# Designs tried in a protein design chat: miniprotein binders against q9h3h3. Part 28

Target 1, 235 residues: q9h3h3
Amino acid sequence: EDGFTAEHLAAEAMAADMDPWLVFDARTTPATELDAWLAKYPPSQVTRYGDPGSPNSEPVGWIAVYGQGYSPNSGDVQGLQAAWEALQTSGRPITPGTLRQLAITHHVLSGKWLMHLAPGFKLDHAWAGIARAVVEGQLQVAKVSPRAKEGGRQVICVYTDDFTDRLGVLEADSAIRAAGIKCLLTYKPDVYTYLGIYRANRWHLCPTLYESRFQLGGSARGSRVLDRANNVELT

## First folded at step 3 (miniprotein)

Design L4f
Fold by ESMFold2-Fast, scan of step 3:
Structure L4f (fold): chain B 235 residues (1-235), chain A 83 residues (1-83)
Amino acid sequence: as target 1 above (235 residues)
Amino acid sequence: SETIEVTVTEETSPEEVAEEIVKALEEGAEKVRLTAYGPEALERAFEAIRIVEERLGRKVKVEYIVVREEDGKVKVIITISLE
């Protein structure tokens, strides 16, 4: 896509982050209320800008579920950006490893598994499974986009608090698969978002660290996980 | 088909693990099972797999990963083969 289209998509993403969110917060809300909340706000029916015929009359940017142990820490994004400028002028190689070190130094550690699904029963069912896993403590936090006016695919984001914790990232994948999800998953650390690492970036970095594909096969996890940064199959 | 067992600890060098894997595969093992105790050992196991790929010029396929808890410590069993 050209620069104008990319700018429009970035503006829409920023607007979503700034608009109100529908949140089930397990830190302050009993888990017994989750099923009623999910029935009230199925993501295939919640509209981005509000509609009298939908569950919401006002704009909704994201629908989110926070786990009991969720403790958000965005880290030192300002320090990260300053260090990134210094790294670029230093001549040091720009690699997944150097970005990992910057993220660790500035405590910008969160990341997310992404899945894209068309509006409908499959999306709502997948989101309900993910939300229950969050409230039950198998996942930490997740969000799903509302239905856009144009009717495109919606995204479910399942966060882990530390992208450098491979075991944690793989256990999140396992929990997602246990919820019955069979579509392609990709994992992106938030540091890549802050530093502008997208498809076709200047440094030729893969914009995601991991890729998970559903696999039928015995007693193993229901997925093949590829470490795209190092070109290693993990499962 | 023969499967060779390799244990990885927080004190085992990735190069030493890689040497054991390469030796096993070159001597005809179809699979190698790596057992790693704790996060540091797990990182060493994955680094060893990367070294194996560089040395052999071939991709390593991870067939299974099994996670278990024993006496309060996480134990990860990784089964690998060559593509």
Scores: ipSAE 0.000, ipTM 0.107, lowest interface PAE 22.8, mean pLDDT 79

Design M1
Fold by ESMFold2-Fast, scan of step 3:
Structure M1 (fold): chain B 235 residues (1-235), chain A 83 residues (1-83)
Amino acid sequence: as target 1 above (235 residues)
Amino acid sequence: SETIEVTVTEETSPEEVALRIVFALREGAEKVRLVAYGPEAVRRAEEAIRIVEERLGRKVEVESIEVEEEDGKVTVTITISLE
């Protein structure tokens, strides 16, 4: 029962990948056009399935910004899935370590920082900050979900190219914080998504690899980053 | 043709199977082969296909269904594509 909502949300997110995206592509579009594009398509107003009263009349799956150097590399997803099915029938242990090794072997290394925000000014402001960081080169690529008919929180996803590169993951966190984001951030490797591993999986694996909490005080101002898979504070 | 194989057991979530189907199709797979072990797995595979159809708003074409029996155990292979 605990996993039902997480699995449903994952399925909805994947369905969104098949619908049209609204994209600002910094590889082909001048950075000077970003502010007008953000004003035209604020995520709190763009509707998931279209509405004559919103910026879109047709369905939109995601609103995305691609950085100047963005080059997608999903690795060998087919080989990963075949190896996973073999592992499931082998009787060998299924742990975070074995999934990490499968991901490395098949070069399926990308992952993302996730943040969930209610529709409104704060969401639109946060997205604008993230989008500018992407266009300016501090982040590689990001996307945000459109507004659902029933309301609820929307998600901003900020991608990195290698979840095993802790420095890269931490640098992305720093860039997100520099953009003014103060909410809880969670990091999920795409390998978990490709293998269909969600919150309530049979192997009791935590699909969240890293967690970032904004904190003021102590010896330094900034965020606290925890490696949830290994229970190690990265700070 | 690029075909992705997905194993379904009596313990496999229909949502998980549906997600794998959507990923395969999104990445350009022409066909997905669902290998279901036993009657409960077959029902879960069928439910996954229904979820895919509802989520994508598109029809799933069942291209073939193959049944094998060995030592009292039944394996059903369902090959699908998007119409």
Scores: ipSAE 0.000, ipTM 0.185, lowest interface PAE 16.4, mean pLDDT 81

Design M1a
Fold by ESMFold2-Fast, scan of step 3:
Structure M1a (fold): chain B 235 residues (1-235), chain A 83 residues (1-83)
Amino acid sequence: as target 1 above (235 residues)
Amino acid sequence: SETIEVTVTEETSPEEVALRIVFALREGAEKVRLVAYGPEAVERAELAIRIVELELGRKVEVESIEVEEEDGKVTVTITISLE
């Protein structure tokens, strides 16, 4: 339904991050337990605020899988925000290069591939494929949103450590495609999220750095990846 | 085989959006979800739907239109299928 404002969306995002997460942590849990965990917590059935008829009776903000090598590092977000405020008041040009330099200086380098899917078997199947790739070491970490009351779209986020590392971003895309994912993917660096930069911002910055579309040619499968910042095909 | 998502921005040509819709449908998608960022993108998505109808000789049904706002910016999600 329509009814969202910027404040409502921000509040919902904050609440999800602060509510409990359901986590399969491959650093401490044997890979053999993944299938049972996925069967217990299919994202199409896990409810955002809990329900006696769902796998959860309490609120769940995110369902996540951590790879064996996962080492969380959000960088210096407070320093980034302070530097951003100083940059805006300085009158210096604000460009993709300037944001990139702020991100590097403050070590806020993570980013994510996003995919949006309707609740149902296809979402659960896609999530299972992503989770397996994480546990097998092809991906670092991923999360999926729980089901909203109305059954709206759910999002799968697949993180990479460094948005400036093109090869790493492309390797993650390849792993997602190898897991059987065929929907459109968009890649967003977390620096844009922390600074509140969205699609129609005053600085004309595109928060989506890469876009991946499934490509089928002859017997070959793969993806076509576009660098949105430079309008250049990478694959 | 699934619902395929197509992103539309003010820089995406209607012809390119139409091509992505046709590709998704040919690959067996029952529905296509168009995510349009801003009013220019919505206009481009609407034009793309008309192009698809002309190219395929079939009507496109708009299943739903969802409007969301994020930091004062509007995202319109249009879910379509073939009639």
Scores: ipSAE 0.000, ipTM 0.079, lowest interface PAE 25.3, mean pLDDT 79

Design M1b
Fold by ESMFold2-Fast, scan of step 3:
Structure M1b (fold): chain B 235 residues (1-235), chain A 83 residues (1-83)
Amino acid sequence: as target 1 above (235 residues)
Amino acid sequence: SETIEVTVTEETSPEEVALRIVFALREGAEKVRLVAYGPEAVLRAEWAIELVERRLGRKVEVESIEVEEEDGKVTVTITISLE
């Protein structure tokens, strides 16, 4: 039963990745076009499977912004999947360390800060801030989910190229905070997404590596980042 | 071009120090002065320099190290730049 939720989330993620995306690509589109694009496609109004009453009539899997310097490298996902099947068949323990080693061996290093917000003004405002930070070069790439048929919270994903580069992960957190974001953030390596590590996974692993909480007072752009597995404060 | 100062204490994480160094350099600082209060702070500043080198793929040059002692308390100022 618990496995049902994880499997359902994995299936939804695969479907979203395969469906068309709405993309603002700063590598080929002038930054001056961003505000019009954001006004045309507010994530609270873009529907997952299309609707004549929404900005889209066709399915949309993700709404994304690519920075000028963005150069995607997904690594050897096929090799990762084969190694994962072998690991599961071997009966060896599945731990965060084992998954980290699989990711490094197969160069599947990207990861993302996640924020979950209800459809509405706050989501659209947060996404606009993130999108501008990407186009201005403070972040590399970001995506936001469209509005689901069943409702519920939407997710903004802000990517970094290497989850083992802790400083790069923290630099992205600071840029998110500088963009005015104050909600809870959690960081998930893409290897966990590819391997289906979600809440209530079969291996009882924490589905995220880091947690960021906005702190009031102190230095500007202040946040507390916790390593969830080791219970260690990083900032 | 200005020198930016970063304060390090026994409670400052090396990752936080490294972030401040990276941001200072990206904002156009030619040099960063790390002011470390006490031996633990110095260790954290040194680890932060290593994190910066790994993140930027470039060596950090230590231009000077100044040690001050007053009333048994040690303050170490490490001035760095990118080679």
Scores: ipSAE 0.013, ipTM 0.551, lowest interface PAE 8.7, mean pLDDT 85

Design M1c
Fold by ESMFold2-Fast, scan of step 3:
Structure M1c (fold): chain B 235 residues (1-235), chain A 83 residues (1-83)
Amino acid sequence: as target 1 above (235 residues)
Amino acid sequence: SETIEVTVTEETSPEEVALRIVFALREGAEKVRLVAYGPRAVERAEFAILYVEEKLGRKVEVESIEVEEEDGKVTVTITISLE
């Protein structure tokens, strides 16, 4: 089982990003077409590498919905990587604070809420809710993984523009909950992904900044959000 | 024949547990034993298993689940392997 390594997980993620995506782009497509698109491409049926019995015969890396106001901004990833290498050779402490500072300096600010669901009706229903929230403007952009050949869990990623904007991160959580999502959510900044800090690392950094749990009826709060870095309840 | 033990608490992130599972498998473990202290720790272990399945594209088999209770405190031991 030496084939199952951190490198394997990184390679699979890269392959998905490089393969074709199925996209509903609300910037150029009327919102009225969303329901038909969702019915045509339910994520539990779209296969990762294509299958004549599925909606796709060719590989699909991601299924995505772009909001009307979506404007991609990855920042200066090249400058971030150069500054990261300089930081490593400087002898300065490598902490969440120093990474946050590098991300701000180089405008690499995006992050995402993650949820993992089994293939089936609940996944498709959850994705449809998220997609509608994106097209209606409550969320900016989201994507969901296609069905793996082995039938493992699928992931829905809901992006925010700025991981340092706590209010924006919490507003996205609220919109996800308003869409009917009740599973555990975790939030990760993309800066950790670009620097290869998304698994056990020599600096003992936790790439997960927030966790969100649904609150049952009788609670004034729709969710309970924990700041993992500071171990503080935010809601 | 090797089984690696991973401790899960209410403060352990699901991603951290998932990484420990992946690393145990990388080191040649046949089984991983997750020891979860309390209901929140069990949920974190469960989410970690789902994350491992997603990232590896393989199903995790739950070999056994043992529940122990002492002085109102629950410890759940979940033993897993890859299908």
Scores: ipSAE 0.000, ipTM 0.086, lowest interface PAE 22.0, mean pLDDT 79

Design M1d
Fold by OpenDDE base, second read of step 4:
Formats: C-alpha cells, sequence, structure tokens
Structure M1d (fold): chain B 235 residues (1-235), chain A 83 residues (1-83)
C-alpha cells in the first residue's frame, strides 16, 4: 500500500474520531446488558454515515467498549508534536529509538493490536468475543470501525496502556487469541499515528512493532509474536 | 480559545498537514495556525485545507493570512477554524 493510501486511511480514521461513538462502558453499565447492546449494534450493520435501515440514524465514528479498569490518558500529545517538529528541524537522525524516547518523555505510551476483517458474521462474532474480554477485565478497551459505504474491511483495535511494556502487549495478544480470534494481528503505538508516521513514510520507519500469527498446536498462547524492529520471535 | 500551531515545510505532504489539522481539531482546538515556510509550503497548506474539508464534510473558515518576509524568506501564517 502506497504511503498516500496509508495517510488517507489514517486521516479517515482520525476524522471518524470526531464523530459520535457508540460506547458500552462497563464502569457504568451492568455486564448483563452487553449481549443486548451487541445485538442492537452489530459492527457489520452500523454504518459510518447513518444510512437508511442501519441501527444508527446519525454518523458513527467508532463502536467502543470500555472495561472496568479503563482510564483515558493520552499523555502530552501537544508537547510530543512540538518536540517532533523541533527534532525534524534539527537534522538529527530519526530512529525507532528516538520515537520511543519521545513517547516516554511525553507519556504518550498507548498502543493497539489491529485486526482487519470483512463485514459480516465473522466480524460481529470477533467483536463480541473482544467486547466480552473487555467487560470481563482481560482487556482494557477496544473499538471497531463502522461499516463504510463501499463495504471495505472493518478494523478492530484493542488497546494496551504501554507499548514499551512487552509483557502487557503479549498478554493482550493472549487475551485476543483466547477470545477466538485467529487472524493476523499487528501492533502499532499511537505515537506513530500522532506524528503522522505511516507505511512508506519519508523516514523509513515501520509503524508496526509486533506481528502476531495464530498457531495451531503451538505454545499455550496459541500465537507466534514477532518483534519486527529486531526480527525476533518473542514466543 | 486554544490555538494549535502546525508547521508546514516544503517536505511536509498535504496529507500530513491535514492529519495534523484534524488531530488539533479533535483535541479541542478552536483554531489552527498553519505556518508555511515558502511558496511550496503555502500550496501544501492550501491543499491540506481542502482535504480537511472533504474528510470532515465541514467547511474550513480562513480567519486570517499573515505574510512575513525576512532575508528573502517568506513565511505565511494561515489561521483556520471550522464553520
Amino acid sequence: as target 1 above (235 residues)
Amino acid sequence: SETIEVTVTEETSPEEVALRIVFALREGAEKVRLVAYGPEAVYRAEMAIEFVEELLGRKVEVESIEVEEEDGKVTVTITISLE
């Protein structure tokens, strides 16, 4: 995928963040209501722009589930961006280590496992599994994109608090696999999104830190996780 | 009203600028100040504004354009908001 396509998709995702979200918040809503909420708002039927006959009449940016332990903390994103601009003007080399250090300094540490699925039963089933894992406290927060007009793939994002915490990232992978998800997963720090670093960027930075592949009969985790920066298997 | 500044250079893609604008607006900025260094950067900023309008389905209002010239270098500051 051309860098332009990646930037365009990222811009669409960011624009979706500005539209209303359909949220199940386990902190305020009983877990017993989750099944009814999932039935009311299946991701394959919720439309981005509130198309006629959809469960939503108004635009929806994301469908999300918040766990009991969810605490929104975005860190100092403005300070991060300012430091990033200063770094670019300095002519200093930009490396994955540089971005990691910027993220740590500004406390912008969130990251997400990503999975792309076609609209339909498999997507809705995957989302239901993830939503249950969030409500049960195995995951902190997840979101799924609504259905686009063109019927493109929908994305499920499962967040972790700290992309530098390798154990936490691996635990989230294990929880996703335990929920029955067998597709390819990629892990991306949010700092790369905030700094406009996508595939085929001018710095040749890979925004994907980890890749998880489902493995039949493998280790207790049911997946093989690759550290893409070091090209090392973690599992 | 929170104003966020976005720097635009000759190396900054219009898409990258658009992302920064959308991000600023998402974070609650009422205004975004685009600081463009040189004529190519101005063009990229203009293209980014058009892209933001398309992405958001809302018109971008240009509140002000300031031009500064120092030592033969032109800096253009475009302040924008959503209608």
Scores: ipSAE 0.286, ipTM 0.694, lowest interface PAE 1.3, mean pLDDT 88
Fold by ESMFold2-Fast, scan of step 3:
Structure M1d (fold): chain B 235 residues (1-235), chain A 83 residues (1-83)
Amino acid sequence: as target 1 above (235 residues)
Amino acid sequence: SETIEVTVTEETSPEEVALRIVFALREGAEKVRLVAYGPEAVYRAEMAIEFVEELLGRKVEVESIEVEEEDGKVTVTITISLE
């Protein structure tokens, strides 16, 4: 439905990273302050480039919650980019395995569960649930996009520190489900985001590593998780 | 690093150039050096700069423009930073 190129989407995401963030940092702020912060900055009302009528008059790139144990480690992203450019120039095959190896070599290991929701009550409610799970220690860190100038869906990103650690990825999914989230979740390594791997990319790579679907049954696990690349069920 | 180099050719999309510029700036580069091979590449670099300005809501400063010509081939190096 969107007409944007993968490069356009990647550039927008990188630009958002550079603009100011609204952050609730549980490392320095008491958990009792979270509900007031969530009421002040509902993501459906926070505008991407600022609006005097919204909670923000200045641009906001992301709204984020950092857990008590959060310790950022983005790895060697500059080295990753240089290696990616060399790979493209070399004529060597570009495959999921090659990207995985570049990520490991340059310590760019983080990844994220993604959920896309329309602006409104359901988005704000989902974000509040995720934010509480982060502050209570069930998740490490999360962010949500502000409302775009032209509208459209917003994204909640729930991070894990190592996309190669499948148990950690599955534990994050369980915590998201325990927070009351029932929509489709897709998992994307940050290496894909940094290198511009989005839908309809020129290398025909699946941008989603894992997919999580809510289960209606009373299973102890609230979801079914699939390896999207191989169409293999993990749970 | 302080300065990151981005190559632009007649085959490089403005969106791809903009992505590389924003990526370099996000990673803390103070300047980005755009090396454009030929007039079409220069045009694409200029479109990318406009797109970056729109994405960031900030003006891009052109620090320098260097032109090199050899055997009828023109290379334009545009060094930019954020205002």
Scores: ipSAE 0.189, ipTM 0.692, lowest interface PAE 3.9, mean pLDDT 85

Design M2
Fold by ESMFold2-Fast, scan of step 3:
Parts: sequence; structure tokens; C-alpha cells
Structure M2 (fold): chain B 235 residues (1-235), chain A 83 residues (1-83)
Amino acid sequence: as target 1 above (235 residues)
Amino acid sequence: SETIEVTVTEETSPREVAWRIVLALEEGAEKVRLVAYGPEAVRRAEEAIRIVEERLGRKVEVESIEVEEEDGKVTVTITISLE
């Protein structure tokens, strides 16, 4: 626990990936089966390492729902990395706009809305709403972490295909809000992760591109979306 | 010491990663830093290391492994050298 090392954490990451995922795949499973699947595998009860008292007796890495039209595309990450090294060597400015252009050139466009919720009914209800939106076609794909042995918040990740498509990002936010979710949402493009850009990076870039806050009755869409990188309100 | 970075994703073939490692070492890198985005990428990096060992007939030394997690996404950095 408190004595974690890099080797220990890497072993845990490998174990999580090797463990099965509980997947509802709308490409191969009728939508009418979703509610029964959600009732069988509420994320607040699915345990990371399995337990006879939980819905799973075996370890589970992630619980995921794939939409009917979902087609994964990571782009040319290797080409992106080579271009990133060239950019750093060139002395050209490294800005959000420059990274956006590299991402476009190499088709590394995916990103995700993130929400963190404590285990319980509210998490399960939020996940059920997101899963239904995915199966109904308003969202493309989502996943939620299982309950950790030590407890703590769980994360729901809702992916979009293209972080440069602000309309698509905002449509995903609207679909999340329509599902009844009222917590803070943050949006992170995968390009930042692939380039190793996190908070306190040497280029002073903000890895959280968008932020969504719920607003009761104060907005026609029920949320206010901010471009965190530029501090510009989008709604 | 010059270190060359190689990126690994869930879609990068282990042979491609191995090729990049060999090229980095041939161009004089003392160490290679493998940046693996997600657990599937980590498995591919591990397979690539085995391919490198077979191709070069030398054992790869893992000098360090660093793990970062951000919003449920894991990045593992594996730094290697030749024995």
C-alpha cells in the first residue's frame, strides 16, 4: 500500500490488463439485454479481484459498453512521437495549437470525458444512464472502474472520436447531462497522454482541455462548458 | 548518457517496437526509454524486449519502471540497456 514502488505499480497495471473485462457489446448483443446486464454488474458491487460475495468471483479490470457503431482508432501514435521529437528539436513554440496540429496530422484524435464518483447507488445510476446512452447511439463507448479492495472513488470514462470537433465534444457532454449526471466533468485528449504531458509539464500546457459544470435552470442545456486551455467559455 | 525514447500503444506491433529499439542502440544510444500507454502496450513492450534479446543474442537489463496514472489511464515507462 504505502510502500508502493514503480515495479509494484507496473505489476498491478499488467495484472489489470490481463484480467477480463465485463463488456456489453451492442455490435453483437441486442439492446433489450442491457438492463439485465446492468442489474447483474453494478460497478459499486463488482470487485477488482473477485469475491464470492460480489457479482464476480474472478478479477475484473474494467466494465465497458461498446456502441453499435464503435470502431476503435488510435491513429499513428509512432508518427506523432517522431514529429513531437522533431518539434522539440526545431526550437519552434510548443503550444496547444501546435499539439492540435500534430494530433490532426497523425490522426491521434480521441479523448474522453471523466467523472469520479464514490461507490454506491449514485455511481451505479450514473453508469446505467451512460451505458444506455451508448447503446442508444448518443455516445460511442464508455467504461467504468470496478470497486477497489481498499475502497475509494471509481471513474467513468466516456470517449469521443475527435477532440478537435468541439461540436462532438459538446454533444457528448449534452448526452451525459441528459443521462442525469450532475457532477464535474473534465475532458482530456489522448494526444497529451501519448506525449507524456501531464500537470506541471515543462511546456506549461493544460492536459485538461474542457471542463463541464452542471447548472440548474441557469442554462438552456443544463451545463456550462469551459475551454480550460484558453479560459474561454464555450456555452 | 544519450537515451532514445520509443512509444508503444495497444496497436503497436512488438516487432515494430523491437526494430526501433535495435535501431536506437545501433545509432549509439546507451539506454532506451519505452513509454507504454496502457496495460496492453506494456505487454507489447515486454514482447518486444524478448524479440530484441533473441535478435541480438544479449540480455536486456531493465534499469527502471515508472508508472503514472491519470484519470484511469496508465502510462508505464520502462528504461532498458544491454548487459
Scores: ipSAE 0.000, ipTM 0.094, lowest interface PAE 22.4, mean pLDDT 78

Design M2a
Fold by ESMFold2-Fast, scan of step 3:
Structure M2a (fold): chain B 235 residues (1-235), chain A 83 residues (1-83)
Amino acid sequence: as target 1 above (235 residues)
Amino acid sequence: SETIEVTVTEETSPREVAWRIVLALEEGAEKVRLVAYGPEAVERAELAIRIVELELGRKVEVESIEVEEEDGKVTVTITISLE
């Protein structure tokens, strides 16, 4: 299966982004309608392909909730991609620091906390908790993948505006934990996604910047956060 | 029928195109002809081919690419088969 790697994962991700999204937009929709929307579109039942027997008859790329203050800013992705091509041709070392600098230069600063869950009650319950936190203003925006034909795990993505703002990233983790989420979380800057850098990449880069594990006990955050690049515990 | 045609526009889901490619091949088509109207449609057709490769675990052979221009509008026809 060599050659069926990051390129195919990137193609699937791009296809999902280009397909229609099911969106609860708190900027235009009253918060009182959220529970009915969540009941109508549980992510374990929404199909990627569309099916008359599911909540959707047409393909769905993502199920998303936009917070009242949500204002998307992807930065200069085209400039980032051009600079990345130049970097690869230049023979300069490709490191996390170099990618961070490209991201800052091109204002591609967003990132996301990721959680992977099997289709079922726990996924739907986790998504409902995240969606409520977004509508209540504790998180800015989130999305969840629909159920794929293969029945694999689905992903919930919770976005932050600036991956270089460590306090903001940690505040999002705290809000996720306050929403009742207890599974493993990993944080990835969107710069890695736009450049097609996934776990199995040719540059041996770790696209995961932070890892969060639920911790029972007296922690106000309810979690332990690790800086994966430096192997330093932050909480 | 040796070749099945699939139309792609800037609004066509790459996943839907991929599904139609798989269906055509499973129904005995030797080739699939993707007719893409405009550059965004070409990108969607290319993504669909990659999705097909991922789902079938097989490489897709691009047999030909044909470009037509009419009144500044570009139509790209991509003919594919399974390797």
Scores: ipSAE 0.012, ipTM 0.502, lowest interface PAE 8.0, mean pLDDT 83

Design M2b
Fold by OpenDDE base, second read of step 4:
Structure M2b (fold): chain B 235 residues (1-235), chain A 83 residues (1-83)
Amino acid sequence: as target 1 above (235 residues)
Amino acid sequence: SETIEVTVTEETSPREVAWRIVLALEEGAEKVRLVAYGPEAVLRAEWAIELVERRLGRKVEVESIEVEEEDGKVTVTITISLE
């Protein structure tokens, strides 16, 4: 994927954040209603713009599930952005360590495991597994992109509160694997998204901190997690 | 009226430009001047404007477009405001 394609996808994702979300909130809705909600709004059939015959008549940005322990906290994104501009103007070197420190300073610590799947039964099944894990308290929050007109892959995002908490990131990977997900996972901090840092950026920053590959018969985790920054296996 | 300048290069993402515009407007800028260096930067600036419109739910007015050429390099200055 060239830098332009990554930027395009990020711009679409930002636009989607502004459209209404279809949300199952386990804090206010009984867990017994999840199966009916999943059946009503399968991600492969929910359309980005509310196409005729879709479960949604209006545009949908994301389909999301909130766990009982979910608390939205985005930190000081404005302060982060201001500090980022000042840093660029200063001409000081920009490193992954610099971004980590900015994120910590402004409490912008959220990150997500990402999986890309083609529309269809496999996507809907994967999403159902993730949604159950969220409602059961194994995961805190997840979202999936609706189906685009052009088709293409849909993305499931599974969030963690702190990308600097390696244990928490690894626990989320384990929960995703326990839900039956076998595809490649990449972990990205939200700070990279907020600062517009994509693949092939001018600072040569890799926005992916971790990569998880499914492993048959090996570790109790069912995956191998690679630290991309240090090129070290964590599992 | 406070005008804030935002530089756009071929390496600046449309999303980065868009949030810089939003930040400038939130800081009380009445106008934002996008200074785009090269043709790719112009496309990125135009895309950023669309992202700003979607984010704010308001239309962006393009007040002026200025084109300067120096030593074979084209600089395009797009001045914008909110309706």
Scores: ipSAE 0.000, ipTM 0.226, lowest interface PAE 10.6, mean pLDDT 85
Fold by ESMFold2-Fast, scan of step 3:
Structure M2b (fold): chain B 235 residues (1-235), chain A 83 residues (1-83)
Amino acid sequence: as target 1 above (235 residues)
Amino acid sequence: SETIEVTVTEETSPREVAWRIVLALEEGAEKVRLVAYGPEAVLRAEWAIELVERRLGRKVEVESIEVEEEDGKVTVTITISLE
């Protein structure tokens, strides 16, 4: 609900991570099986908590596709959390720059492009395009949320290794656009997720670092990317 | 609050119970009381405790288990804390 605090949003995210995931892992599964898997588990029909008559009777936290070369590296999350507590008690200003420094120090560098879509054909079509790009090697890994009990938009997350590597972030954006995605994209570093930086955070920080808008007929990349934290165009 | 109470029924998701436990403990509760109505609710509470241990990477200590029956209904109260 819109009245949720940052703490409630963090608890919901934790619950999703704890529940089972439906995973297509291209490291161990032939690419030829992807289309059948996508048909079996369309995100608009997979329910968050399970439902008789949906593809799942049990809870599903995320639906994910891992690329052939995917190698997860979360960095030192424990050290990050300890340093975050110290930062909060220090009285120092909490800014995008201080969070970036904290992430670099603890090697918590991954991040993700986010797109929010209503349940239905457009969501399922977008997810299929992203999943194929992952299996074909243009993207490393992606996940999509199941349909919530309350209804509402679902999110597709497309991950990159290093949010400080602007070229890598832009390459992922280009691959998303090449997959036919035309909606607004925003980029969130995982450090913000670990530290509970959401829309209604108490530090009044923008919860995303980059923004991508589709550019009809004007760009070789198919989009315009803005660094929102520094107010700089990345073209 | 030092102790937070969470009710569990045969319809309560173990994940929802786990979410409520983690939230209470991370917000400073020293103990959580799980009040489970019926045998199925007890199994769901036990599953939730296992999920909490996986999420926090810490063992959950069961301090007490109390069983009572009133008007043909069984209530089990499980009080937990972090080791």
Scores: ipSAE 0.000, ipTM 0.128, lowest interface PAE 19.0, mean pLDDT 80

Design M2c
Fold by ESMFold2-Fast, scan of step 3:
Structure M2c (fold): chain B 235 residues (1-235), chain A 83 residues (1-83)
Amino acid sequence: as target 1 above (235 residues)
Amino acid sequence: SETIEVTVTEETSPREVAWRIVLALEEGAEKVRLVAYGPRAVERAEFAILYVEEKLGRKVEVESIEVEEEDGKVTVTITISLE
């Protein structure tokens, strides 16, 4: 069952990349058009495979907002995957440090803050806040999953360029909090996603590097960030 | 076992099929047989093959495509391997 669930999650994430995306691209679209676009495509109403009466009749993989300065760079994912296969047959220990080195070598450095919310007003409100932060330049790029036929939570992903840049990861957390987000956030490097490593994996790796919890008052920051691997507070 | 069969329906995620293809062949299967029931299922199987090639970086070799039609219902069987 755990293997089936991990496969299902990996399969769903990848198929979404292949289906059409609904994109607000601030590099080519005036910022003044954002509010109308958000009203047209609220993520709680956009259906994954199309539905009569929803905003879409055809499949939608992701709803995304690209910032004005966003420059896509996925690195050498094919080289990463080949190196991963070689690592598994090499007899070398598979550790966070080894995966980090593979990611650096193949320039697969991006990562993302994740938040999971039930379909509804709170999801749509959170997405609108994140989208505005992206268009205004406080975040680089973000996407949100459409509503699944089975129901369940939807995910908002807020990307950073380099998961090894701790300060950059923390700056993104601050911008998310400044956008009004109060739910639990977890940070995952894309290298784990490309290799299909989820919570329950055979190598006992924790794909989550950081957790962020909203803290009301006290700190100059609106959150406490924990380094999950070392169990050390960073803020 | 040398050939593994994967059923594809209009409800099946293309990504799920893509991972089933890769995992079956990595576990020692020689070929995977995709059995798609209906035109929407065929589209999902096609997307899965594209996903294996474009996103998972593996080359798919299509060995055969068999089309059966009975009582107005179409079943397409696509047999594949990885190069």
Scores: ipSAE 0.000, ipTM 0.130, lowest interface PAE 19.1, mean pLDDT 80

